VHH binders against Probable 3',5'-cyclic phosphodiesterase pde-3 (pde-3). Designs and how they scored, part 9

Target 1, 352 residues: Probable 3',5'-cyclic phosphodiesterase pde-3 (pde-3), of Caenorhabditis elegans (q8i0p7r281to632)
Amino acid sequence: RYDTRELDTDPDLAETAVWSFPIFQMSRKHPQTILSRLTYNIFQQAELFRIFKVSPIKFFNFFHALEKGYWEIPYHNRIHAADVLHGCYYLSAHPVRSTFLTPKTPDSVLTPPHPHHQHSSIMSQLSTLELMALFTAAAMHDYDHPGRTNAFLVQVEDKKAILYNDRSVLENHHAAESWKLLNKPENHFIENLDPAEMKRFRYLVLEYILATDLKQHFEIIMTFTERLTEIDVQVETDRLLIGKLLIKMADINSPTKPYGLHRQWTDRICEEFYEQGDDERRRGLPITPYMDRGDAQVAKLQDSFIAHVVSPLATAMNECGLLPILPGLDTSELIINMEHNHRKWKEQIELE

## First folded at step 1 (VHH)

Design y2 (framework vhh_7yz9_2)
Fold by ESMFold2-Fast, scan of step 1:
Structure y2 (fold): chain B 352 residues (1-352), chain A 120 residues (1-120)
Amino acid sequence: as target 1 above (352 residues)
Amino acid sequence: QWQLVESGGGLVQAGGSLRLSCTASGSTFSDYAMGWYRQTAGNEREWVAFISSGGSTTYADSVKGRFTISRDNAKNTVYLQMNSLKPEDTAVYYCAAGLEYWDSRPYDYWGQGTPVTVSS
């Protein structure tokens, strides 16, 4: 079991306030506990233990068991889960400039028509239950990932593809198996939620995990952009949509990090893809594009990923003011890093 | 909503050629990877050819060297040029479109199919 006093004073966890959090250095120091340690720190900073009367024993039982259920594969492991959790925390906790996040009615008779503070965090607009659900979903979102894509599982008629009728196969599996784990009495850290909170928490966790299915990527972005002029953070469905954007951005965050971190994630995903390509070759199946170990196309993969997946989401969030802008910067560091990394990959295309 | 419409199917003699077209009526065609699949009665759908959003192509072993996939982003169209046709190529051919990022396969959008019959 963890010493909670030691976790409360851990200097390594203090860097969760920066986007360039050194996740790989932290994973080397805490290779078996990186996810549970980070989740504890974030729950403490968000006051979730106090608000929901969360048992520390059941909390650590659950997140330790969850962390152990992630496979030792190159990319979709506990370090990725911890990284996505950090992304959700960073993006929700930092002030953003979006006009629809400005509170309309402070509890004060002296509230001026024009407030002096115009920047608010997403965290201040989501309920504490929604925040607990978002952070819990981030930790769960790739639980028991086999290092293969949805398309591969469908093609080989994996038991999971049969069970989920080829629809969001991995995402349904992650949600279902992590929820079964949470429901064990020794793991049930949400036991003090009332029945309505419990039902809402489960709904939110499911919606957030399912939103990580990349087949839903452009539908979610389009829904968001179509609602931009009508978004109201007092409406539950609009807060759910914002939470989906956060976990999606956190899940695909790598190109928005400094190149050194982005390159480490790139090497990991490429190796996991090559393991799938090797499996496809052994099965006599066509090798999925970018997964042939004998035909490395790393720069082309990253160029395509940034141009077609990451940039549409990051740009949509940036244009509506949902990405943090640090003092002294004209735009989000996520956009600066993404544009820098995209240029580096384009320059390297001719070298593959 | 996005829709794919196949054309160019028909009856052809063994050794002949046929060109299939698939036109998308929706926006953002250039962002999508395109594929061709075929299916015979009583059998599962078989992958034939793939072209990425960037123009990279791959082919099933059974058609490699005989079929060529290409795209025209200005016309929102993907083509399958089929040469040296064999009776075994007789099938209903389906066009498919998906985002080129791992989980976009199987594809997000499918056409209604166009029949191709190769006589001996």
Scores: ipSAE 0.007, ipTM 0.271, lowest interface PAE 9.4, mean pLDDT 86

Design y3 (framework vhh_7yz9_2)
Fold by ESMFold2-Fast, scan of step 1:
Structure y3 (fold): chain B 352 residues (1-352), chain A 121 residues (1-121)
Amino acid sequence: as target 1 above (352 residues)
Amino acid sequence: QWQLVESGGGLVQAGGSLRLSCTASGFTFSIYDMGWYRQTAGNEREWVAFIYSGGSTTYADSVKGRFTISRDNAKNTVYLQMNSLKPEDTAVYYCAAEPTWSYLGDRYEYWGQGTPVTVSS
């Protein structure tokens, strides 16, 4: 069903090098396979098939089964998973200017007339196993999401809330269920990892998925900021922290995109939130803030989200040089887009 | 290290008014969403009103038009102005502080000790 020759020559997948990747256009072309197709492209570009002797058959079996397990809900669907995966790839693959990364030695001794300063990508500082774990975790991170929040699941005493003792309920569910899926023999694309690699891969995948719990958001940012002068990319725990920042930034990336993409994501999350508010009303429960479709506060929702969730992370990453800066720009396009989108929402609030 | 100190509770007659205050210390108040919850005898804790770090407010249907939540970031204080009180508003009222978007998580980070409000018929 998957022709790898067709995937290797797909011109649409070449656009993964751009932050404004047209994810919705790609999802319309490949509505049932967007996640598996994008994951294949990224694994090929990172040479993961060759390095870890990954079976293409087992790879496609797993990622097809994985994306099929995402629900057809407005926001937390396979398109979101593919978008987060793309974000992780983009942020890791592009050169960044951080002073704590170990840049490759410039080859000016070989080309003295045109010496250039070397900037390193995060990808060049992470092991290939860490990269495979990051990309796999991004694809898994919202597996089997029911279109409801952790707080809602706790409030209604959902089976998952009971199982995980009200702690990171969805994130534990995503990790556990996607790992069970991976462990099926027909899906086990990591079968050629040695025992130490297998244990490390599982640990990394779990840590990355759990880092997407917004309850951990400020703690992770503060830990990073406090350690900034002591970060050593030769230390595994510091590389893990950087990977957590990447998947977190990718997970909440929408405000850092051009307004057209940001608006599409905004419409989707608002509809999913309104579906929860409708469910709360039917159950006689208080409607969660921003989830009452009869009291829409879209601009206030986005103002709050950008000011207090997205901006603290994006600004911390930008200040330490972890966000890519395109040729001709003085700062990251993520920051430019975020500030533009935030200003538009603030103006909308004032006009209301 | 952190603390939430509630005040303003008491006994009031039906149709009366009461103003609750909650003062925060030990954390950066301005970046936290603040809420008021209440717990009635034999029932679970229920949400009453929310004020986001950005100033937006939302209310439970049972209190819309009667209660007003506000905040003063300079004083690290959140208020709940309760008007047209009814006997069914009798409860212990709790102040809660949570990081923005913590309602996507599984519980609130900071709670006050609660202040009792009794509305006589």
Scores: ipSAE 0.007, ipTM 0.290, lowest interface PAE 8.8, mean pLDDT 86

Design y4 (framework vhh_7yz9_2)
Fold by ESMFold2-Fast, scan of step 1:
Structure y4 (fold): chain B 352 residues (1-352), chain A 120 residues (1-120)
Amino acid sequence: as target 1 above (352 residues)
Amino acid sequence: QWQLVESGGGLVQAGGSLRLSCTASGRTFSSYDMGWYRQTAGNEREWVAFITSGGDTTYADSVKGRFTISRDNAKNTVYLQMNSLKPEDTAVYYCATSLYDEGWPYTDYWGQGTPVTVSS
């Protein structure tokens, strides 16, 4: 349990407004509570406690239990969950230039003071229920991750792969187990939602978590770009698509961070991959590409990841005006950082 | 471990058609998503078309309406039907398994590539 006044005045949480949030420094300062602390701050900033009559006791019961259910593995741990949550918050809260995010006229406080500043945040266009679902899904999205890939679980016929018929195995597991945890009476912080809100919230949480399955990656991007001329933020399905882009971008954000943060995430995922490669070798299985610690190809892994996954999403979002552009910059700092990091990895490949 | 073998490339005149095939060996691929990518000299590899294990398809804007991706799970084969070919489609074409694991795809389960040259 926390004294909420302590959390309300925590200077570490003030830096959530910057993309280069010092997640690892914060995790060293609060190693057991980084996810719950950050989730509290975000819920408070979005007024979710007041709007949905969220019990602070049940809120902390749930997010402490959720945080403890993340394994102490190199990458897919509570720090990653907190980082993805921060990414969702940053990308939704900062103003973006997208033409389909027109400010709503009824509330004068939301009207920009100058006509040329007609830009809105995604947060202003999503319902508060959709925002609560997005942030909750981000916190849940890798719950109980075993430090092995979907392909590995399918190959070894893990109990989860059998249960989910080899389809989105881990994403289904994360969603199902975190939802069971939420449904415990002591954890049920959504208890004051009406039945329709409850059904909608569950649907949104599930859709957001399942969207993190990278097998959906290009389909989600193409669905969005094909609808771009017809996107209407008053339409629930279009708001769902935007939310899926946010959690996907947040999930794979590492190359869009300054190199120092990106390198720390790279070291962590490579170690988790090497642990899988060690397990494959011990089982007499072929070693998955990039997972042999005796044949490390870190620069090639990152070059491939940036070129084939991160860049297609970040570029699509940037071209439609969904990435924040800071004052004085010609483009998003996410794009600047991604291009810088990609160039460094390509230089490393050339030296090898 | 997994081997992907592309075939069907070659020389074709502008406006012509080619069908590329990619056969997976060593393991059934019915549960895997498949994609086609291409690379021109001096440029990075770009995606062209994608097909899910369930049969849903997506295409790059540059090929939409001209190319069709399909699969035959009984033959462990994915196809790329290329119609109305342009000189700009000249490239080495690669097939790849969609190796999308949480947070990290692996694109090293690539075929060796099949060259396509579209002449005037």
Scores: ipSAE 0.000, ipTM 0.262, lowest interface PAE 12.8, mean pLDDT 85

Design y5 (framework vhh_7yz9_2)
Fold by ESMFold2-Fast, scan of step 1:
Structure y5 (fold): chain B 352 residues (1-352), chain A 124 residues (1-124)
Amino acid sequence: as target 1 above (352 residues)
Amino acid sequence: QWQLVESGGGLVQAGGSLRLSCTASGFTVSSNYMGWYRQTAGNEREWVAFIYSGGSTTYADSVKGRFTISRDNAKNTVYLQMNSLKPEDTAVYYCAAYSPEELWRSLGPEFDYWGQGTPVTVSS
C-alpha cells in the first residue's frame, strides 16, 4: 500500500512529459515500485480515477502485484513495462499534426487547415475507456515473461506453447495471466465499469497486448498503410488500429531514444538473448541468430532491427503526422534519434 | 527475390566424401545466417550445421568431426563438406537462409528461404 500524497508531489514523475524520460535513474530510486508509481501518475493526469470511480486500494493492489510478477531478468522486467507505459502516454498526450484527427467538413476537405494551426492529441480522439485500456495493456503486456522467445518456447515444447498451439504464445500468456490477476476481488479496480464498458475494456486490453507480437508487426503496418487515405477517428476500428500503433511504437521505442538510453536497452536485450543462446547450447539446439555470446554481433543486430522493424513503423507513423514534433524541429525527435543511432551502428559495422 | 540453388548430391559408398554447394541470388551469404538441414522419408527436417553472420559454426552431434560448413563470399556460396559418410547420412539435404523479416517475426532460426533439396545416398 502507498501514500498517495508522496506520489502526487513527486517531482521526478513530472519528467513523464519528456520523451527522454530518465527511466533507469527513476528505477534506481524506486526499484520495486517504478511501474505502479508511473501508472498511478498517468491515471491521475488522465483523470481515470474520477471518471471510472477507481478504488485507489484496489488499483495499488493490482499494479503492485502485477509488477512483482515481472521477473528479475535483463530486459523483459518491470522497467521495460514502465517504459512502454510511458511511451504510450507520451505519444497519446502530445499534440500531433495528423490531418485525420480533425472532424471532416466539406470546406476542410477541399482546403485543409494550415498544418501549423492544426494541432490535436491522439488522447483527445480516443475515449477515456480506450485510454485506460491502452495504459493498462502497456503495464500488462510482458507480465511473467521468462526471458525466452516464442520460437524457443515452441522448440522446447514449453507448457505455454502446448496450451496456445504455438500461436502468439507469450502474448497470450501475458494477457491471460495478467487478466486473471486483475479479476481477483482485491485487485479488481475496474469493478465500477458497467457491463458494456467491462466487455469493451477486456476486448481492447487483449487486442493491444496481442498486437505486440512481432509476428503481427508487418501485417499491422500494411493494414494501416492501406487504410491511410480512409482513416476516420470516428470509426471504432480505426481508433483501435491507432492504439495498436501506439503500443507497438512504445514497445520497440529504444532506437528512437537518445543514444545513452538506447545503449542501456541494447546491453539489456543482448544479455537476455545471450542467456537464451546459452540455454540453446546446453540443450544441443541451434543457437538463434544474434544470441551466440561467442559471436557477438551487436551492431548488426541493431542495424537489422532498426532497418526492418523500427524504421518501417516509425516512418509510417511520421508520414501520417502521428509523431509529436518539438518546437524548432522539422521532424519528430523520434526520427532524429533513430537516424542518429542507426548511423552509429552502421559506422561500428564498418570498423568490424 | 532470394533464391538458393543446391548442387553436389549423389550416390557414394560408405566412408566416402561429398561436398554440397548452395549458391545464393538476391542476397549475400556473408551477411546472413545460413544452415543445412536434412530429411529422411517419414521424418521431420533435422538441422545439420549452421554458419552465423560473424563466421562461427555449430554442428549437430551426429555429424560433429565429419562435416564442415563454410562459405565463399566471392562466389556467394555456402558449402557442406561431408567426410566419413555413413548409411545413416542418407537423406535429402536442404540449404536454408532467413530473411530479416522472418527472423524478427519469430525471433528464432525459422528460415523462410529453402533450396529444392539435394539427395544424398550412402550405400553400405
Scores: ipSAE 0.463, ipTM 0.724, lowest interface PAE 1.7, mean pLDDT 88

Design y6 (framework vhh_7yz9_2)
Fold by ESMFold2-Fast, scan of step 1:
Structure y6 (fold): chain B 352 residues (1-352), chain A 121 residues (1-121)
Amino acid sequence: as target 1 above (352 residues)
Amino acid sequence: QWQLVESGGGLVQAGGSLRLSCTASGSIFSYYAMGWYRQTAGNEREWVAFISSGDSTTYADSVKGRFTISRDNAKNTVYLQMNSLKPEDTAVYYCAAEYRSPLDWSGTDYWGQGTPVTVSS
């Protein structure tokens, strides 16, 4: 049983307002409940318990069962889920400079249109249902991850690869299994949604989780950039697209963190990759690039990941004003950190 | 409380065409499967055409090759293009939205109020 008074007054959760949130320190303090504690705090901040008549008992039943279903593996564990959830919250809650997030002023023959407010949060433009779906999807997005890649599961003809016909294998698995868990009566914290809200919630959760498949990465970025001049936050499909950008950015956030946090995430993903490489070696399979512990190429992996995956997304979001800019800074701290970390890895490659 | 509003019905001569529209007032349209049904006085409602959320279509044998169902998710609208109309197509046409979930919650189906179609001759 959780004491909600204890959670409501927890000073450690107040640091969710900063991008450099000390996730590893918090996970050491709360190793079995970091995801449920953070999710509770975020739901409280967004008033989701009141708005959707969410039962705290069913809420905690679900999120405890959910985080328990994450494996004790180096990277894709409950700490990663909590980190992605925090990223979604941070990116949606902080004011951004995007011109398309400001409400349009109605025309009037008696008074000129007021100047558009240039600082608005993504959270203020999304419905509360869309926000609940985004946060829930972030918590669910890697549920029951086996510490192996989609490509590996396809190669070994894993039961999941057969079930999902080699397409978005893990992402479909995460969505399906976490949804089955939510559907248990004791876990069903969305029970007070009306039928229309329920269908929309499921649709949004599924779309957000599936958007984390890196095979869809460039298609989503291109769709966004092609629509940039026409994007309208009053249009549901444009709000969905923005939500997909948020969860994608949160999922691959590590290079946009201060080096100390980025290095800890790097060590974890490399160890999980080496575990896959070990499994490939035992099976007589070719070892996937960057997954051979006897030929560690950490700096080259990070250089490639930042240059080809993280930077295209972060740059696209920055150029349209969707990344928060802190007072006194000329650009997003995410971009500053990413450029610093990328230079550091490139220097290490030169030395090796 | 989703509302489906049909339009485009009316009087048409045999061999003519009509396009029915059904617009949903809400954000869940793209997730719902949409169908068209028709009912004549004294008879039960019969299925005409169906379109899934993924744009797969199915048709009743009586209208196959003459009617086309389509949807525009940006406009929250489903259409029924009716060509080569026959007097036997005279009916009140209803659109329907449906969703089934593993939760099996109540109120998963929505119906429009109906739009009358009369084919002369």
Scores: ipSAE 0.000, ipTM 0.087, lowest interface PAE 25.4, mean pLDDT 84

Design y7 (framework vhh_7yz9_2)
Fold by ESMFold2-Fast, scan of step 1:
Structure y7 (fold): chain B 352 residues (1-352), chain A 120 residues (1-120)
Amino acid sequence: as target 1 above (352 residues)
Amino acid sequence: QWQLVESGGGLVQAGGSLRLSCTASGFTFSDYYMGWYRQTAGNEREWVAFITRGGSTTYADSVKGRFTISRDNAKNTVYLQMNSLKPEDTAVYYCAADLWPSGEYTYDYWGQGTPVTVSS
C-alpha cells in the first residue's frame, strides 16, 4: 500500500528525466513495488489521473497485481518492465530535432518573444490516450514471462505455443493475460473511458505489445524508413508507428545505457539464457547457441545483438531526429553509449 | 494577468553561489512544468534545468553537479541554486512554465529575465 505523498517526494524518482536512471538501486530500495511506483509517477507527470478520471484505488490494484505476476527470474521480471516504461517516458518526454514534429505556437498577446528555432517532444504530438496506452503497454509487455524463448516454447509444444499457433507466442500471452487482469472490476482503472476510447486504447495496447516481437523488428524499421519523408503526426497510423519505435527502442535499450548498467542487464539475460540451456540439457534437446553455461560466449552474443538488432533501430531513429540530443552533445547519448559498448565487446572477442 | 517574476541575480565572484527565485501568479503553479534558461547577447536561449510537477529534475551537462532546481508549490516559486559559479555562467537567466512538457523553447509562460555576472 502506497502513501502518494511519499511517492510525490521520493528522491529515487527524481532522475526519471535522465537516461541513466538508477533502476537497480531503486529496485533494491523498493523490490516489491518498483513497477507500480514508477507507473504512478509517470501517470502523474502526464496528468493521466485527471484527464481520464482514473481511480487511484483501481490503478494501484491493477499495477500491484501486474507486477506480482512477473516471475522472480534473472531478466524478464518487474525491473525490466519498469526499465522499459522509463525508456518510453524518457524518449517521449525529451525534446527531439525531428522536422515532422510541430512546436507549440506561442500566444502573441500573453507570451514574451521566443527564440528563433524551436524543438518539440513526441509526447506533445501524441494524444493523451495514445500516451496512456504506450505506458500501460510498456508495463504489461512481458507479463507472466516464463524465462524461456518463443523458439523453446514451440520446440517443447508448450500450451501457449499450441494456443497461439507458434506465432508471437509470448507477446500474445503477455497481452491476453495482462488484459484479463485489467478487466477484473477491482483493477479496471480505465472504466471512465467512453466506448470509442476503450476500443482504441485496447487496439493501441495490443499493437504496442505485439511490436516487441523481434520477428517484427525489421518490418517495422523498413516501414518507418520507407515513410521517412512522408511522416505526418496528424495521421493516426504514423503516430502508431512512432509509438511502436518508442516501445521497441525501450525494450532493447540496454546497449544504449552506460556500460555499468548495460553490464548488469547482460549478466541477467545470460543467466536466464543459461537456465534455458540447462532445461534443454535435462530434456535431451540441443542447447541453443549462447545458452550453454559450459561454453559462455557473452561478448559474441552482445556483438551480434548490437550489430544486428539494436544498431539498425537506434541508427534509423537517430537519422530522422527521434532520439533526444542533450545540450553540448553532437549526437544522442544513446548512440554514444551504444558505440562505446559495442567497441568494448569487440575488444573482448579479439582477446580470446 | 499572469506573471513570472525572477529575482536573486547579481554580481558574484568565481567559485561563489547565487540562488535565483521565480514567483508565479495568475495560473495554477502546481500544474506546471518549470524550467530555467539562460542567454548571452547575440546568442539563442539555452536550456539549464527542468523540474516536473512531481519534483523530477534534469540538467544541462555544463551545470550538472553545480546547479540544483527545486520548487515550493505553497509559495508558487521555483528556485535555481547555483554553486561553484564560473565566468562562463554569466548570462540573463529566464524562468519558464509549461502545462505539458513540449520542448526547450515552447513554454506557455516566460519571465522577463534576471542578469547574473560572474567575475574572476
Scores: ipSAE 0.000, ipTM 0.098, lowest interface PAE 23.3, mean pLDDT 85

Design y8 (framework vhh_7yz9_2)
Fold by ESMFold2-Fast, scan of step 1:
Structure y8 (fold): chain B 352 residues (1-352), chain A 122 residues (1-122)
Amino acid sequence: as target 1 above (352 residues)
Amino acid sequence: QWQLVESGGGLVQAGGSLRLSCTASGTIFSDYAMGWYRQTAGNEREWVAFIYSSGSTTYADSVKGRFTISRDNAKNTVYLQMNSLKPEDTAVYYCARGKYRTLSWGPYFDSWGQGTPVTVSS
């Protein structure tokens, strides 16, 4: 627990406005509270404490318990959760050029649209409940992650794989366990939602967390691209789809960051993958591609990941105007960084 | 819409110092957050430092303790004092202005200068 007056005046939290937010530096400064501090700042800026009558005590009880439930593993830890939350905040708060963003009534938007409709933010088009659900889901989305893939858990017949019938095993686990944690009376910061708000909030949180399953990746992109000319932010299912794109983009954001940040995330995921490969070797199982520490293929892994996973999503979002474009730039900094990082990895493959 | 004019760039040896200036014209300068970005050949434009209308400042990790951003509202000018310069600081430096939106956090930059080159030799 910590003093909210300190958090309200923390100049480091102002850096959340930039895509290159120094997450690792902030994590070194606040190793036990990075997720709860960032979530508090975002909730304050979005007025969620006032709008939903959120108890600060129950808020901090929940988010502190939540971040403590993340394991101290190389990649899927509280820092990753905080990073994904930041990505969701950044992508929703900054103006985008999308022509299908229609302003909602002032009473239901956090950031009022520009009077001349030059640019609108996704945040201004989502309800405050949808925003609270998105930010909460981002914080929850990898809760209690064991540092192993869904495929590994299925292969070894882990208790979770049996419970969830080999389908979205980790994502179901993250959603279920974080929701159980939220439901403890001391943690129940959503207690003042009415029954309809509570039902909608739970639905949205579940849909957002489940959307992070990479097996659903291309289906979600396909659904989005098929609807490009018909997307209407007045339609709840289209707002849900946009929220899913935001959390998915935030979850796989690393290649869209400056190389220095991207390299740090790369080193972390590779070490976590090598830990799985070591476990597979101990069990007499075939080692999953890219997870053998004795046969490191970091550049090939990143080339494949960017070409086949990150680029399809980032490009689809950019082409429809859902990625922020900073003044003076012809395209999103996410695309510029992604293309730069992809070239560096291809060069490294050629040198190897 | 505004004009932002950068100056103070040039050649300097490693360990040296340089002060960049950016002068704005056309509106009430004190209402806007101001920032500095830099770009090297073949690389993305990266953020360096911000100064908000309140006078609060934030810095990228790579420049913390070495660079200082400040403003003079009477002169409509923002400064970047660069000390202990490294060859890695070689870039074109851009000035930007922005304004917070209601209920948003941090600066959104809606105008850019033309850039001023800084070269740090070993």
Scores: ipSAE 0.000, ipTM 0.111, lowest interface PAE 21.7, mean pLDDT 84

Design y9 (framework vhh_7yz9_2)
Fold by ESMFold2-Fast, scan of step 1:
Structure y9 (fold): chain B 352 residues (1-352), chain A 124 residues (1-124)
Amino acid sequence: as target 1 above (352 residues)
Amino acid sequence: QWQLVESGGGLVQAGGSLRLSCTASGFTLDYYAMGWYRQTAGNEREWVAFITSSGDTTYADSVKGRFTISRDNAKNTVYLQMNSLKPEDTAVYYCAAHYTVFSGDTEYRYEDYWGQGTPVTVSS
């Protein structure tokens, strides 16, 4: 149980407004509570406690239990969950230049004094329920991750792969187990939602978590790019699509961070991959590409990941004006960092 | 794990010299600007010297002509050569790594990593 006055005055949380938020420094200061502390700060800033009459006791019961259910593994741990949550908050809270985020004023509305009003945040266009669902989904999205890939779980016929018929195995597991945890009476911080809000909240949380399955990656990007000229933030399915882009971008954010943060995330995912490769070796299975600790190909892994996964999403979002651009910059810092990091990895490949 | 480790501090007589080193582990300095800062008890941390990723250097007026900052990216290390030391140079010296980006004429500092500091005492 937390003293909320202590959290309200925490200076470490003031830096949530910057993309380069020092997540690892914060995790060293608050190793057991980083996820719950950050989630509290974000809920407070979005006024979710007041709007949905959220019990602070049930809130902390849930998020404390949630972060304890993340394993102490190199990458898919509570720090990653907190980082993805921060990414969702940053990307939704900062003004973006996208023209489709500004709704058309009806004839009955007085002409505003801002004729060049083209800057709006995604947060201002999503409902508060949608925001609560997005932030909650980000915190939940890798709950109880075993440090192995979907492909590995299918290959070894893990109980989860059998349960979910080899389809979005981990993502279904994260969603189902975190929802069971939320449904415990002592954890049920959403208890004051009405029945329609409750049903919508569950739908949104599930859709957001399932969107993190990389097998859906290009389908979601293509759906978005095909709708670019027709997107309407007054349409619920278009707001859902935007929310899916936010959590996906936040989930794979590492190459869009300054190199020091990106390198720390790289070291962590590589160690987790090597642990899978070690497990495959013990089982007499072929070692998955990039997971052999005796044949480290870190630069090639990152080059492939940036070129084939991160860049397609980040570029699509940037081209439609959905990434924040800081004052004085010509483009998003996410794009600047991604291009810098990608070039650095390519240079490392040339030296090898 | 990332860290910056300073070394080379100690006790020296006025007019003497010291060379401080700052080595990064867990990340590569190639694209970082590096700074040296110092702090005396009860005072704010003050900037001493700065070197960009391309090797351009700047110095605080109080140390200009006496201190030289340099980097060796192959060793993942930045140095501060301190000559003609004065009692007023007594402080804990910190190194920092800064990731900066330029857009037009505007410089944005995105990330800061700090060392734990190394003490330097200059006796009169």
Scores: ipSAE 0.000, ipTM 0.146, lowest interface PAE 19.9, mean pLDDT 85

